# Designs tried in a protein design chat: VH-VL binders against Uncharacterized protein C28H8.2. Part 5

Target 1, 141 residues: Uncharacterized protein C28H8.2, of Caenorhabditis elegans (q09243)
Amino acid sequence: ANFISDPRSMFPKMVRTKNAFHFLQYFMGTFRRMFRNKTEMIEHFNYYDDQVKGTDCHIQEELDFARFKSYFDRYTRTHYNPEIRIIFAIMTKDSSHMTVEFHVTSQSWFGFEDHFHMIIRAVNDENVGWGVRYLSMAFNC

## First folded at step 14 (VH-VL; from v1 with light chain K35N)

Design w1
Fold by OpenDDE, fold request of step 15:
Structure w1 (fold): chain C 141 residues (1-141), chain A 119 residues (1-119), chain B 112 residues (1-112)
Amino acid sequence: as target 1 above (141 residues)
Amino acid sequence: EVQLQESGPGLVKPSETLSLTCTVSGFSFSGYYIAWIRQPPGKGLEWMGIISHSGSTNYNTAVQSRVTISVDTSKNQFSLKLSSVTAADTAVYYCARSPWYDILTFDYWGQGTMVTVSS
Amino acid sequence: DIVMTQTPLSLSVTPGQPASISCRSSQSLEHSDGNTWLYWYLQKPGQSPQLLIYEVSKRFSGVPDRFSGSGSGTDFTLKISRVEAEDVGVYYCMQGIHLPLTFGQGTKLEIK
């Protein structure tokens, strides 16, 4: 599939909503569904964890939707037992933008415990609602 | 540019320990696994083991009792130690990376370093 | 360990002609989740191995479309539709379904 990295477009396989919380649920659900028939992802919601935020992250990779889809398609084939948590969420005063940091834990094909942080920036379009604009991956956080 | 470079002594005596270093550049090691693969002269490839950036390892059972793979995050270096070497351990040794999203796909390899075991 | 067997061990091909390499595994490389873990690498003369195909049929970035992989279960094939001089080297299949990862013996491709 050829994805377009339009900040006003929908994240693939997601539904835009005017409710930020529902948007996050759909995002996490979409992420979980990417694992197909694998172990169900455990979802945990925290609004803020200041112990994680601001840590020394050695890698931050900005991804477009196409790369995200490709990478996580492969990731889900080689990992098991994923857990995803929202560890940070902040919204602008005008509710036009939202930044959310997820912590993802999983077991690799060889049984390694892997973890990474995924940071998304979502935009709220007055007509179509919330959608992902940017997605970043961070390691060693 | 993505680069992996193996380094270490090209000659090791029997019963001694072979020590190699893999230095990476052009990418952050944090998002990758590093595997060691060796190739005896004129022979095929043998997977020795793999390590994550967190230090988790998995080894080929054929060398598990003698092999240690480790990471030095401060130097962006990975190491291979193989103890009690014999002539059978003479080979070109490669380090190779696989991305965080696909541990089985070795997309970039070092140039390899030849190690000869001889008295 | 899973034994990977390649055939032929060597072949000489006229430029522009097709080539085919077979790889057989002692056990099925198909996982219960439907994924099949077979890879192809090329080691050009004097160089390190380089990835060609991952997961049976997916070309790695930069790999020409004249390379194609196919197969299932225990039987796999790498095909080169039109062999070029730059394709000379030793081709290896690799399985990743069970540890340890194991490679085929290699197939040496030469130009006539």
Scores: ipSAE 0.728, ipTM 0.879, lowest interface PAE 0.6, mean pLDDT 87
Fold by ESMFold2, look of step 15:
Structure w1 (fold): chain C 141 residues (1-141), chain A 119 residues (1-119), chain B 112 residues (1-112)
Amino acid sequence: as target 1 above (141 residues)
Amino acid sequence: EVQLQESGPGLVKPSETLSLTCTVSGFSFSGYYIAWIRQPPGKGLEWMGIISHSGSTNYNTAVQSRVTISVDTSKNQFSLKLSSVTAADTAVYYCARSPWYDILTFDYWGQGTMVTVSS
Amino acid sequence: DIVMTQTPLSLSVTPGQPASISCRSSQSLEHSDGNTWLYWYLQKPGQSPQLLIYEVSKRFSGVPDRFSGSGSGTDFTLKISRVEAEDVGVYYCMQGIHLPLTFGQGTKLEIK
């Protein structure tokens, strides 16, 4: 077997879709499942571009792929029973860009209800399909 | 810079109510939980309870009948009240925070305030 | 409630030598999802506690790599590969698998 020296090629991405409805269905489905099964986090993060950037209102510096994955790994370890509500989903007329805002409610380890909003901006890449390029998180901000 | 600071009376009489505040700065409490943890002189740590950003609480069963933890968002303050105190409640009292992404880690602690229960 | 038992209760170590502190829980700290809820704190003389290790073996930010954590089930260990003067204080393990959160009774580390 071939030795793969490029870190990005060691975890090949799942085949994405150019269909906006299927993208939302798969993105939200894998998002929910990573709370129940940690291996689903790898599958969920296949829908993020390696270059993804973003912000969080409690963290001052710009966040990248590795940091988002780390925060979600730790969050999903201490929270369960997510409920996701899409607030809006807007796509450009040429179907090349999408903005989605959704709200996540979950139960924390202490028995509290925790809430946060996410805004994702996704791009329909000509070669690979829809992928998240930008992410904004707001934990009770 | 993240800071937590406990304040309150150093001496409380038996059967009275101990009342402490934790004043926070350098972070918004909406992304964090605040715990109260105490340490009797020469002894170990006891978790007393925790409060969420929305004011929900979870208390150690050992003290749940006597403890109240609350938050005043306008003052960036958290409060601990412990009723019907005895000498066993003599301790250094700490407040500590845990972040939204890992609520079981207490990453910043206050300096602590000593409370003595004595007649 | 889960009882956390530390051994030894005190330890004197020559500078530069290793130290090992054990923590045993009355119940498994492993959740069925594969996560283990064991944490270590250090309280230096005259200071408040500080987080050293989370999730058994993960060092908190700024913690030197001479500190390492290990273990599973009910048995956990904190090791210091080369003890330095700044490492003196009382070490506490804590469990997070079941409420109320509980700490071990502490292990005092001193320099000989």
Scores: ipSAE 0.590, ipTM 0.813, lowest interface PAE 1.6, mean pLDDT 86
Fold by OpenDDE, fold request of step 15:
Structure w1 (fold): chain C 141 residues (1-141), chain A 119 residues (1-119), chain B 112 residues (1-112)
Amino acid sequence: as target 1 above (141 residues)
Amino acid sequence: EVQLQESGPGLVKPSETLSLTCTVSGFSFSGYYIAWIRQPPGKGLEWMGIISHSGSTNYNTAVQSRVTISVDTSKNQFSLKLSSVTAADTAVYYCARSPWYDILTFDYWGQGTMVTVSS
Amino acid sequence: DIVMTQTPLSLSVTPGQPASISCRSSQSLEHSDGNTWLYWYLQKPGQSPQLLIYEVSKRFSGVPDRFSGSGSGTDFTLKISRVEAEDVGVYYCMQGIHLPLTFGQGTKLEIK
């Protein structure tokens, strides 16, 4: 897959691809890479018809790349055995927009089982392909 | 504004159970861990335990047999119960939060509440 | 339990002069993954503890750059390049490598 960096994206340090599937793989891969060599992350690609929400779900406001990176840098240092799943994905008819929800589970430093949802909205640029435009997190969903 | 506020009786008799409440505001508790730390007068800090967003707990073994930390989601409150108290349990009790992405970083603390164990 | 030992237990510093506080752990605070779990807190008079440094050398948000942390293994240092009146209080190191979390005895910093 061919990837191109798009500074217009919410994640300017990430890359875009014209293939939506490859973009999602890259995004998940980015998360995997953030865990470095600690533990092998298990990735699952499953689609559900509806968003999965749990109890005490806290949805944060829109995150920029810097905040996102800050959260995950610290998260990956204090968590182990991550698992990330795509639990929801929908694309517009014209393939110009895509919304994807990820479910991430892991074990915390104290052995607690943690999980959160991450929702991204991606836009398909005619020239550079798919890129993240919006990102939000819902903790304990 | 992020706030944690400890509350409870300032005086507890020996052998009774100390009960404290930590009320949080300005943030969603579901995105944070809550720890209890106490400080005897003129002394240092002692970590007592921590509770996760799911209600799971870890306790200091020094007080594990006597301590219970719980959460009341309906009230945005966390509770500390310490049974069979003695004079050694006289201290300022703090609740502190750490974010879900960094459990070890206690970034905000309550003002603390003084508890004296005396007959 | 991991024992945290701070030195000195008290120090008096002239404003504008540097200060240094040592924290030693009874065992290494470095995890096998390469991360080191040492924290510094400041408790100003009549106040609750506040976070200064996390993970040995990372300043918490809002903490002036005159504060710096360093060290590895079992030996750690908090440095204040230019002590100010607002820096008065008791400094605590904390380890997070093993339960229970434990603090140093505290170092009381006063202004001359």
Scores: ipSAE 0.729, ipTM 0.890, lowest interface PAE 0.6, mean pLDDT 87

## First folded at step 15 (VH-VL; from w1 with light chain E30L H31D)

Design x2
Fold by ESMFold2, last read:
Structure x2 (fold): chain C 141 residues (1-141), chain A 119 residues (1-119), chain B 112 residues (1-112)
Amino acid sequence: as target 1 above (141 residues)
Amino acid sequence: EVQLQESGPGLVKPSETLSLTCTVSGFSFSGYYIAWIRQPPGKGLEWMGIISHSGSTNYNTAVQSRVTISVDTSKNQFSLKLSSVTAADTAVYYCARSPWYDILTFDYWGQGTMVTVSS
Amino acid sequence: DIVMTQTPLSLSVTPGQPASISCRSSQSLLDSDGNTWLYWYLQKPGQSPQLLIYEVSKRFSGVPDRFSGSGSGTDFTLKISRVEAEDVGVYYCMQGIHLPLTFGQGTKLEIK
């Protein structure tokens, strides 16, 4: 696969929030809305650091920003009615890092109910605010 | 190494039920749907249906009254049953997978198994 | 059901020359969200099909860049800029906009 980072997405003018609860509210809200249109997809991925890394248990290689965006772009084209909820959230004592697990469900185009778990590690950057540094996805694994 | 392998009898008599299995290895089925697609000799491809890892199914309306697709998650096996077969059901039968991120792309196919319907 | 019609049904090409395969659908493959659901597969002699192109023009992993797809609405084209010996086989288009999924009848590509 050839996943090259989109240069336009590397230079958003958006200022993220430094408030952890607002970050989670915006992250989950834009996550749900990205299933409706590509503008919301762009807004959702503005909450990911451009150096984000991660894994999925069904994909052997380490994933980067371009790969995550590509996979979710494809996923949202064939899935609808997303639900996302927090399973747990843990923050470091200095409130600079958090780990959050989400459970996501959606309906596939074939009429099947799909779900997965998503674990993020987010960092509260001094200049930008909260952003996703690491993402792990698990489709029943 | 991703592998899908179809197996079953090569010859089935008319009016009987055709039964095939697709054994998967080298990937966790929970991130994939499995489709059955057949190809009559010298002809094109026909999608028969698809199944999720949880056993939900969607069938081609042309065969849905005769087809059953199922999964045995403990064995990493998917099954196709086609009842009341006729000579028109003679074909190579493939199983194929589609990934969670793009459920309409069949990225890996089995080698296929030939089934002939004849007396 | 959406009928997928391919032309030509057979094509003989001198190695190194371009090839073009057409696929027409009985209905638009463009959905209300602006996505177009057209795919191309190659079945080499004695093998099972393999995915070449998804969503009209996107090459699947490991597919050489001499393969390109284009088109919109109901008319689509697969092009091979320089045909090589390993490109022989039957090419199928597939639509993914409506159930049941349907394939074209195939285009056989062979070397002259």
Scores: ipSAE 0.698, ipTM 0.865, lowest interface PAE 1.1, mean pLDDT 88
Fold by ESMFold2, look of step 21:
Structure x2 (fold): chain C 141 residues (1-141), chain A 119 residues (1-119), chain B 112 residues (1-112)
Amino acid sequence: as target 1 above (141 residues)
Amino acid sequence: EVQLQESGPGLVKPSETLSLTCTVSGFSFSGYYIAWIRQPPGKGLEWMGIISHSGSTNYNTAVQSRVTISVDTSKNQFSLKLSSVTAADTAVYYCARSPWYDILTFDYWGQGTMVTVSS
Amino acid sequence: DIVMTQTPLSLSVTPGQPASISCRSSQSLLDSDGNTWLYWYLQKPGQSPQLLIYEVSKRFSGVPDRFSGSGSGTDFTLKISRVEAEDVGVYYCMQGIHLPLTFGQGTKLEIK
């Protein structure tokens, strides 16, 4: 069904996938490309559930979809040449949940090399496919 | 509670080195850059330089030959050294932080410390 | 270095009336990726500067709706729709497209 709470209704131009390998490739690909233009920012955030929650080790408050999008929008404006690689990935036996750790590096506008780890928990929704339900970021912590 | 506090001498003699510290609390500095910005009496703001969490620095070309910014992670302190000072270096000196997600925004500033260069 | 020029340098406003502060850069603040690097700060009397506006028009947390930023290229404006007594201070624009980071000379806002 196509309800208001359906993530696709918030991002009508993008569709998710039920294939775990394609999800990871698209997630990483749109992540890298959002450093070059804001259209990819919208496409990247299609992979996040509306009710996504999470943390960052430097921000004490729980983060939501709007806060994550704001942080990544601002980060990508001041950083370039991103690399993102998988540190580990594990999936439940029934292929309904996946936990993935990524390592991200980029060059800051001041000429410094910055990096962080990002851990996602993704859920394979029966109707819409893989989406990020929880995200934890660890900028040098 | 996020706090930055500048400290150092109120008076420095011409030709000597001005040395200031910025002590931070209420946040983990590893997620932030620290900038030094000064304001001569009755004048505007001048960015002097910035230091990353890893100790990398970038300086304003106007002062780059005289300025050194460093970090002491064991003390949660950042320092500014400005050599060969003149009366033109008389100013209020601020440290300010910028977050990892937007390094060009200075979201929290210290209270500032006045430094006068006079014989 | 990019020179940031503010006008007026001083502004006296009747409470409840609008105020407008202009900032002009010597070079475009728009980069090739479509980002614009213009920021506004307020320094209230006896206080350190505080961030008001980032990315031309986005209000920082806790900044009242009466503050708005606009502009493009080399010309930018900070508007206060209805000036209040707490808005007194010196307003600075800052550019972040080229090093060194540079500020405008400031616009002092006073109440009549």
Scores: ipSAE 0.540, ipTM 0.800, lowest interface PAE 2.0, mean pLDDT 87
Fold by OpenDDE, fold request of step 23:
Structure x2 (fold): chain C 141 residues (1-141), chain A 119 residues (1-119), chain B 112 residues (1-112)
Amino acid sequence: as target 1 above (141 residues)
Amino acid sequence: EVQLQESGPGLVKPSETLSLTCTVSGFSFSGYYIAWIRQPPGKGLEWMGIISHSGSTNYNTAVQSRVTISVDTSKNQFSLKLSSVTAADTAVYYCARSPWYDILTFDYWGQGTMVTVSS
Amino acid sequence: DIVMTQTPLSLSVTPGQPASISCRSSQSLLDSDGNTWLYWYLQKPGQSPQLLIYEVSKRFSGVPDRFSGSGSGTDFTLKISRVEAEDVGVYYCMQGIHLPLTFGQGTKLEIK
């Protein structure tokens, strides 16, 4: 895989891939890294569960990379045994746009089961490849 | 504006149950934990317990047998009940929030409500 | 329970002069992941506690840069480079390494 940075990306420090599958693998890999290679992390790729979608949850505004990293880094300091699922994925017919929803479940330091959703919208550039255009998070959905 | 407000009877008789409510506004309670902390007159702070928006609780073992923290999502309120009170339970009672991404950081506190245990 | 011990319990400072408060824990506040769970709060007269520092040295939003936190293991310090009248109140350290969360006795800061 050929990885390059794109200044047009919402995450300029992240690499882009020309393959959607590799892009998702890379993106999910960021979670593993931020959890400090915890072996308890469980990855579910291409798992769809519409029942996981919730309402009346805490919706974060659109996040930039810095805020995303800050929130998630702080989150991982007090949460354990994460389970990460791709519960929703849709791509346009021309493979120019993709929307993916991740669901993360973990145990908090207080022993509670917490979860949040992360929705990304990625755009495919013919020359540069896939990159994140939009990111949102929803806690306890 | 982020607000937490404690309310309830300011006077409770010995052996009765202290009951307080924390009303939150200016933020979504689903994105935060709520803790109860009390302070006897002229004394320091004691953490009593914490609750998530889903109702999961963790209590200080010192009061665990007498304390119950709950949530009413329809009213956007959290409750504290402390049974079998004595004079030692006289204190200002605070509720405080911590964000979902940093659950040990209590970034906003209520003004507190004074509760006196007396005959 | 983890015992948090603050020193001094009270101090009087001339405006513009520095202040230093110590907080010692009965056991290390460092977890296996390298995080240290020490917090500082200020309770101004007639008010509720307010957050100053989280995780030893990180200033909460809106907290002036004259406040700084440092330390490791079991020994921590809150410093005020130039004390102002608005800094009067009782300072508390708090640990978050083990349940239950516990606070220091408090340090009362007054202006001379």
Scores: ipSAE 0.758, ipTM 0.922, lowest interface PAE 0.5, mean pLDDT 86
Fold by ESMFold2, look of step 17:
Structure x2 (fold): chain C 141 residues (1-141), chain A 119 residues (1-119), chain B 112 residues (1-112)
Amino acid sequence: as target 1 above (141 residues)
Amino acid sequence: EVQLQESGPGLVKPSETLSLTCTVSGFSFSGYYIAWIRQPPGKGLEWMGIISHSGSTNYNTAVQSRVTISVDTSKNQFSLKLSSVTAADTAVYYCARSPWYDILTFDYWGQGTMVTVSS
Amino acid sequence: DIVMTQTPLSLSVTPGQPASISCRSSQSLLDSDGNTWLYWYLQKPGQSPQLLIYEVSKRFSGVPDRFSGSGSGTDFTLKISRVEAEDVGVYYCMQGIHLPLTFGQGTKLEIK
């Protein structure tokens, strides 16, 4: 379990890393900055495997890469001032798999505070580095 | 199946309070905002306001002094109250939802309920 | 409030032929981040409105590709490449850049 207090990284931007701490800092940093910057949106999704799958408790169909990108693109256009915090992080003994839960808050365009939980499963590929393989989202459910 | 259904009185006297209920099913409140939108006979659509899953509201300034939108999570119901009604408030009233991933798209609407303000 | 003005107010179209509806806003719908906040709804006879197009040109789920949206700034267009009987109804544009949300007065599409 890793708890990160400030996800803004002093490290250079990377395509993919094999270091778990650098991966989490990059993931959280690009997540936060993509609300204001289309390049950061692209950088954030560089760490998602093309075959990523997942769910949201309000969406019945399984989500894939294109749908995640579409939903986050739409969400970030109508929300601002994001905060993201690690709730827990668990890694396998061989450091090849990681499960992380985040809590996200933001303000909507209507002036409402919104928040949700996000759970990722990431895999550290020998040749490519860390990539998000599965993502589950839960807006107050 | 996602469903929204408006209900309330068909006739309301001038100066009284119009009270409507939107009963929802097939989805959870927590992923959606609920808006109230009305349509006077032969006219276009007017957004009246919107409520979050937690009860926060934002109202159209044109009706802000008279409108109250609320939620009762135990009954899966959203309510609209409009005080001091006049003939200008005669309309079909709709409730509609917008999802967390795109709060400006009203993807499901109720059937609407006609309210006439008349002596 | 942003005023949304639609033209024409009504049109009659032979089945299978194209239709075009214009929507103009009293202020730009383009924000500082390059996003444009224009939406189209269709209200079929006796029915509630249904979402057709979001963010100028993006089709909502289940909307056929004969519907297309375009435009920028203050001038927007909805086109139907080949009108079918099920397309009859009133079309509304809506802006989402400033509160309160506002709709155009509607354009009624009829079949000849």
Scores: ipSAE 0.723, ipTM 0.875, lowest interface PAE 1.0, mean pLDDT 88
Fold by OpenDDE, look of step 21:
Structure x2 (fold): chain C 141 residues (1-141), chain A 119 residues (1-119), chain B 112 residues (1-112)
Amino acid sequence: as target 1 above (141 residues)
Amino acid sequence: EVQLQESGPGLVKPSETLSLTCTVSGFSFSGYYIAWIRQPPGKGLEWMGIISHSGSTNYNTAVQSRVTISVDTSKNQFSLKLSSVTAADTAVYYCARSPWYDILTFDYWGQGTMVTVSS
Amino acid sequence: DIVMTQTPLSLSVTPGQPASISCRSSQSLLDSDGNTWLYWYLQKPGQSPQLLIYEVSKRFSGVPDRFSGSGSGTDFTLKISRVEAEDVGVYYCMQGIHLPLTFGQGTKLEIK
């Protein structure tokens, strides 16, 4: 499976970026938008490979895309004012893969400031551009 | 296995301070919030407050002036202190966790500990 | 504080028959983002409360599909399509739209 066969790629108002820099800008931007409305959150997930695997430092099980989406969906409903920063980024020599570490801060429902690190591995699809293939989260750890 | 266990004296005298500890295991508390909920005998549930791993708290205004929730990261323990107790504070006290992605979802609860306020 | 009112306070049901519990809030549990913050918990005899439903209708992990939640605004319902012996206990609704979090009085479900 690739991004071409991903039904999310059919969103008409989105164009996947073939440039890593633009991908990162969009990715960070989606964190702001997904907290405004659920529809924009769907757009955010349009950049994820449907075969994405994830981990969480507090969850023993490996996360599939559905579970990951569910967690973030719930997260966006219970948190506010997200701030996302790139902590680290590295790209393969052939520019086919990129690993990026983000630091995210937000306010919870009760007004607590929370933060987590999120490491993604993005793959450059030659046809549709960059997308997230793997994700690891470390919330307050 | 996820576990929360409340502990403390089962009997407290009026006007004294109720002190309970919630010991967590099977998970890292840094990814969760811990709430204290109590239940008087034969009655419903009362949310008392919640704490983050960093020690930030939010209390029920009904008990805010008397309640203190704290965390000891070195022991994986959370504490509840309730001062100036009266008979009305007699209850089973629960600690419960909620995950970072849904602070309102109390997915695991301790077994609860009964505290009786009596002279 | 938001007052949660459950009806009935007690319910006796024949095994295999359906059950329905109502929960009403003193004000709307719908926020400006379109989320409704209503939860259902079950406290089985001698046990701690356990989550059944979150956000009106979403079943928590491991909760049988015979449990369903519905409603909107201020009126909510928990339904059990076929009551089993293991469903005995006290059901609580909880609101999370405003602090403090508040629970209903509880509905005791017994088997006939």
Scores: ipSAE 0.750, ipTM 0.893, lowest interface PAE 0.6, mean pLDDT 89

